# Ledger of designs, part 9: VHH binders against a8e7c5r167to518

Target 1, 352 residues: a8e7c5r167to518
Amino acid sequence: YKIFMDSDSFYYSLTYDLTNTVQRQGELGKSDQPLWKRVDDRFFWNKHMIKDLVDLQAPQVDFWVIPIIQGFVQVEELVVNYNESSDEERSSPETPLQEPTCVDDIHPRFTVALISRRSRHRAGMRYKRRGVDTDGHVANYVETEQLIHVHSHTLSFVQTRGSVPVFWSQAGYRYNPRPRIEKGERETMPYFASHFEKEVETYKKLVIINLVDQNGREKIIGDAYLKQVLLYNNPNLTYVSFDFHEHCRGMKFENVQTLTDAIYDIITDMRWAWVDQAGVICQQEGIFRVNCMDCLDRTNVVQAAIARVIMEQQLKKLGVMPPEQPLPLKCYRIYQVMWANNGDTISRQYAG

## First folded at step 25 (VHH)

Design o2
Fold by OpenDDE, look of step 25:
Structure o2 (fold): chain B 352 residues (1-352), chain A 124 residues (1-124)
Amino acid sequence: as target 1 above (352 residues)
Amino acid sequence: QVQLVESGGGLVQPGGSLRLSCAASGFTFSYKSSWALGWFRQAPGQGLEAVAYISSSGSTIYYEDSVKGRFTISRDNSKNTLYLQMNSLRAEDTAVYYCATVRTYPSGYIFRYWGQGTLVTVSS
């Protein structure tokens, strides 16, 4: 598929639905319907722009309307080689996606794609949009899909990020204004429930990873979040706390492994979407919903760490990687850059 | 469907005693589980705090410092019920008490299942 970029924020494809995950596309099945009629509405950014055209009900319009997402897309071809020293081969972005060769090659190849799609709901600047609204939408909601392609196999792993779904704000002229709760616990309950009811409907099970500081200024927001989770009391929710600041202070991002190790069984049980020419092999059974205060840097690091665990499991399952080996250093470096680019792009979009 | 149901909360005078119960359904207490069973509480305007929890094997029991010597956590596997005996209750113990399946690790905790909570009010 060909993906086009308009500036650093907007993406579209003439042949691929960027608004839906591999799993959702499978569920929708093959359709003769135009792309814009099959979209996930949350991520259809040009919906309003095409409204007048759609209202004309002219068949010709169906071919001209291409869904646009706001977010991030990057595709890389990686080679699994444990003997190569890290420095030399920057895969040129201009190299046509060659079908990765699997298990029998001396150097297995695979394609990795990272797609982030921002919700069009409650889109706004970082300090102007926080928390949940009366429609159950949260600020800075992003669905991120990691795709692995090997021969006829396509594997997908989806995560989400979004603001803490309570009514809160962080206003002020200071670089780090003190967060405040805007509504009481009882007033928040129905809107919190509305948010997660939709999430559960979409993703079945959710593992909340709350990276909000357990101490200091952020604690009030973390406490409010946990309280709402407890009150909502849905068996399809799991709540995970990780004190990112305490453990990753000084840019010790490697310490995120403490989290991934602690939830390794949960990661494994969640599985991923896997499709081949014969059909669906397996489905992702839930989703990680990761948040910090602004759902930017910390969130991106944790999502990348979880995604890496999954990718390694996937590649091992495919026989692309040997068992009990880490990702080759060269692959890891490229992978890290992809996630970093994702994080930076989302940050710029949220900052305005 | 997995369910935890707390009971035993109520109004008590300082120095009094209460026994909380947590009845589990939809799963059985197992010694092989990676999940601990515990009591947590949230006082008005405060965050959630761990009161006591017991590992699946029973080999590890944790008590919050403020409740050590006063509270006792126990379980009856035959009844699939967790208990918290609370003695010498203080005004500071006033809170909603939750039963939960929990996993602790160096950087945080994981809650899998929990109940609706039971209110304990200690007042003269």
Scores: ipSAE 0.901, ipTM 0.959, lowest interface PAE 0.4, mean pLDDT 91
Fold by OpenDDE, fold request of step 26:
Structure o2 (fold): chain B 352 residues (1-352), chain A 124 residues (1-124)
Amino acid sequence: as target 1 above (352 residues)
Amino acid sequence: QVQLVESGGGLVQPGGSLRLSCAASGFTFSYKSSWALGWFRQAPGQGLEAVAYISSSGSTIYYEDSVKGRFTISRDNSKNTLYLQMNSLRAEDTAVYYCATVRTYPSGYIFRYWGQGTLVTVSS
């Protein structure tokens, strides 16, 4: 499938629906309808631009309208090779240039794709848009799908990020301003419920991972979030707190493993979408909704960590990786770059 | 469907006693579970705090320092009910008390199921 990129923020395909996950595409089934009629409306960025064209009701419109997403797309082909010595040792001048033996044909290969799609709702800069609105939409809502393709098998794992769904603001450009709650608890309840009712309808079960600091200036937002979760009291919600700043200070991102270990059974139970030529093998049974204050760097790190756990499980199930080994170092490096690029792109889109 | 229902809250004078109950339905208390059972409370204008929790095996019990010696958490597996005996109540104990299934780990906690809460008001 040819994916086109415009200005590193907008993506479209003539043959693939970038607005729907593999799982949603499977649920929609085979259709003769044009792509723009099958889209997930949340992620159809150019919907407002094509309104006049659609209103013409001209048959040619079906050929002219291509759904565009705002977000991020990267595709990489990876090779599973555990014998690759770290490139750092090769820089010693004395090691004769061993001719790259074409050994590449003997190792398992798989394709990884990362697709992030930003909601068209409540578009705007982070300092102008925080929290939930009266329609139940949250600021900086992004659905991220990690895809693995091996032979005829396609596997998908989907996560979301989004602002804490209460009415809050953080004013000021220069200093980490103190966040403020804008509406009371009771007033917020129906809008909080509206947001999560839609989420539960879409994803069945939600595991909330709240990365907001448990102490300090951010605490008020975290407390408000938890209170609303408790009040809403939906059995399809699980609430996870992780004090990211406390445990990952100094760029110790490896400490995120504490979180992934704590929720390992939850990750395993969630599963993923898996399709082959014969049809659907399994479905993702829920979704991780990850947030911090701005849903940018911290959120991206945690999503990447969870997705890595899933990727390793997927590759082991496919027989691409041995059961007791981690992802090869080279694969891991490429993987990290992909997620970093994802994070950077989303940050630019939201920070303006 | 899994449900937790708290009861036993009310108005009490300082120095008084209350016994909270949490009735669980849709699941059974099991020593094999990775989930602890606990009481949490939220005072007006404050965040949620852990009051007491008991591991699935019953081997580990936690109490918040402020309630040690005054509160007792217990469980009746035959009734699928969690209890919190609260003695020598203080004004500072005024809060909505929640029963929850919880997992604690070094960097945070996980809530799986919880009730609607019961209000405890300690006032003269």
Scores: ipSAE 0.898, ipTM 0.959, lowest interface PAE 0.4, mean pLDDT 92
Fold by ESMFold2, fold request of step 26:
Structure o2 (fold): chain B 352 residues (1-352), chain A 124 residues (1-124)
Amino acid sequence: as target 1 above (352 residues)
Amino acid sequence: QVQLVESGGGLVQPGGSLRLSCAASGFTFSYKSSWALGWFRQAPGQGLEAVAYISSSGSTIYYEDSVKGRFTISRDNSKNTLYLQMNSLRAEDTAVYYCATVRTYPSGYIFRYWGQGTLVTVSS
């Protein structure tokens, strides 16, 4: 939002708390406290490195401690213009304009930003890249916030991704190693519950979107997840299955429309965070929690599709887009690139 | 708070009958709902499988092949209750039976609310 710079992976701001969503910023209210005292602890990446300084309780160090997130930030300005030709289409020759007075002034503009913040917590030591640990934390947990800024309005939509919260592994010497369940169903229950208790405390309602294949080698993981969800039996959870590989193999966002159509009412009822000069207009009521086996490519595609539905609703409600029209093609292509960059960055952080 | 509670399970001889009930509280069954109601089961050592589900209007009903003709799903919106009449029970019907609100679509399914399950044991 304000100052973002480091390598490809680390971001900070001197004046803005990157660890908190727009909604959480509003819930905290105004404060003169140092940024590090207001952070979301899950995403306070440099906490360990500065803990000795913070524990000294010296007032002067409070203002030099700058919270850092590991994740991704990208910001783009977009223009709503339906008269633009795509690179692949030929337009008719245009007659020169007599006097271009306010050509770009008539097209609405908006800013889109993505902020992904990776949890500092990790799964168990041997199987850090899969499943849940004994503290209820899951591998590859990332909170992704999509921001829209138009005039004085700031809109925010948040999603999470994270590994299936059971004890499992998929490390082997074979070409396509089978995933293995490492602990029994009953033994897993309290750790599964510990994870979702924290999620419900933070987000109130969860819509789980499980992209794990329902057939083949992934089935054992998908079945384990569903069973734990059913045993946990929390009315704040909704469980959605989507067989990504059978319906989206080799295709882009449009193949996930079956899913977004099926949950369109759930997306609409969740709303988004909306603030302006007068204060908080509305808040997001819940969150989508999306996973596949590693929470990378499939997860990123689905999150982008859900966030697109929300963005179009937001822009239409603000009058930036006409009703019943999709995003202009140029806007959509930039949107796709932003989400692709997000996925690539999360993938490198997961692999490294 | 929203709950679904299954009841009516127990021990029964092969060829016998049971009727399962699923009472809802905290929300009302409606003919206008986009959610169907269903029964699902898990046999020992097996994954969850669908048994039957019924649309909000009652116009669309699904049964898995192994129970078709023996089980009947029904709903009473005035009592906020879903039923499963199980006749001609077999040993392979032994399972924990769950009630759920469901939505199906070509690429998947959605569970919104579900119960804790009720055990049905079919043994000689």
Scores: ipSAE 0.761, ipTM 0.897, lowest interface PAE 0.6, mean pLDDT 81

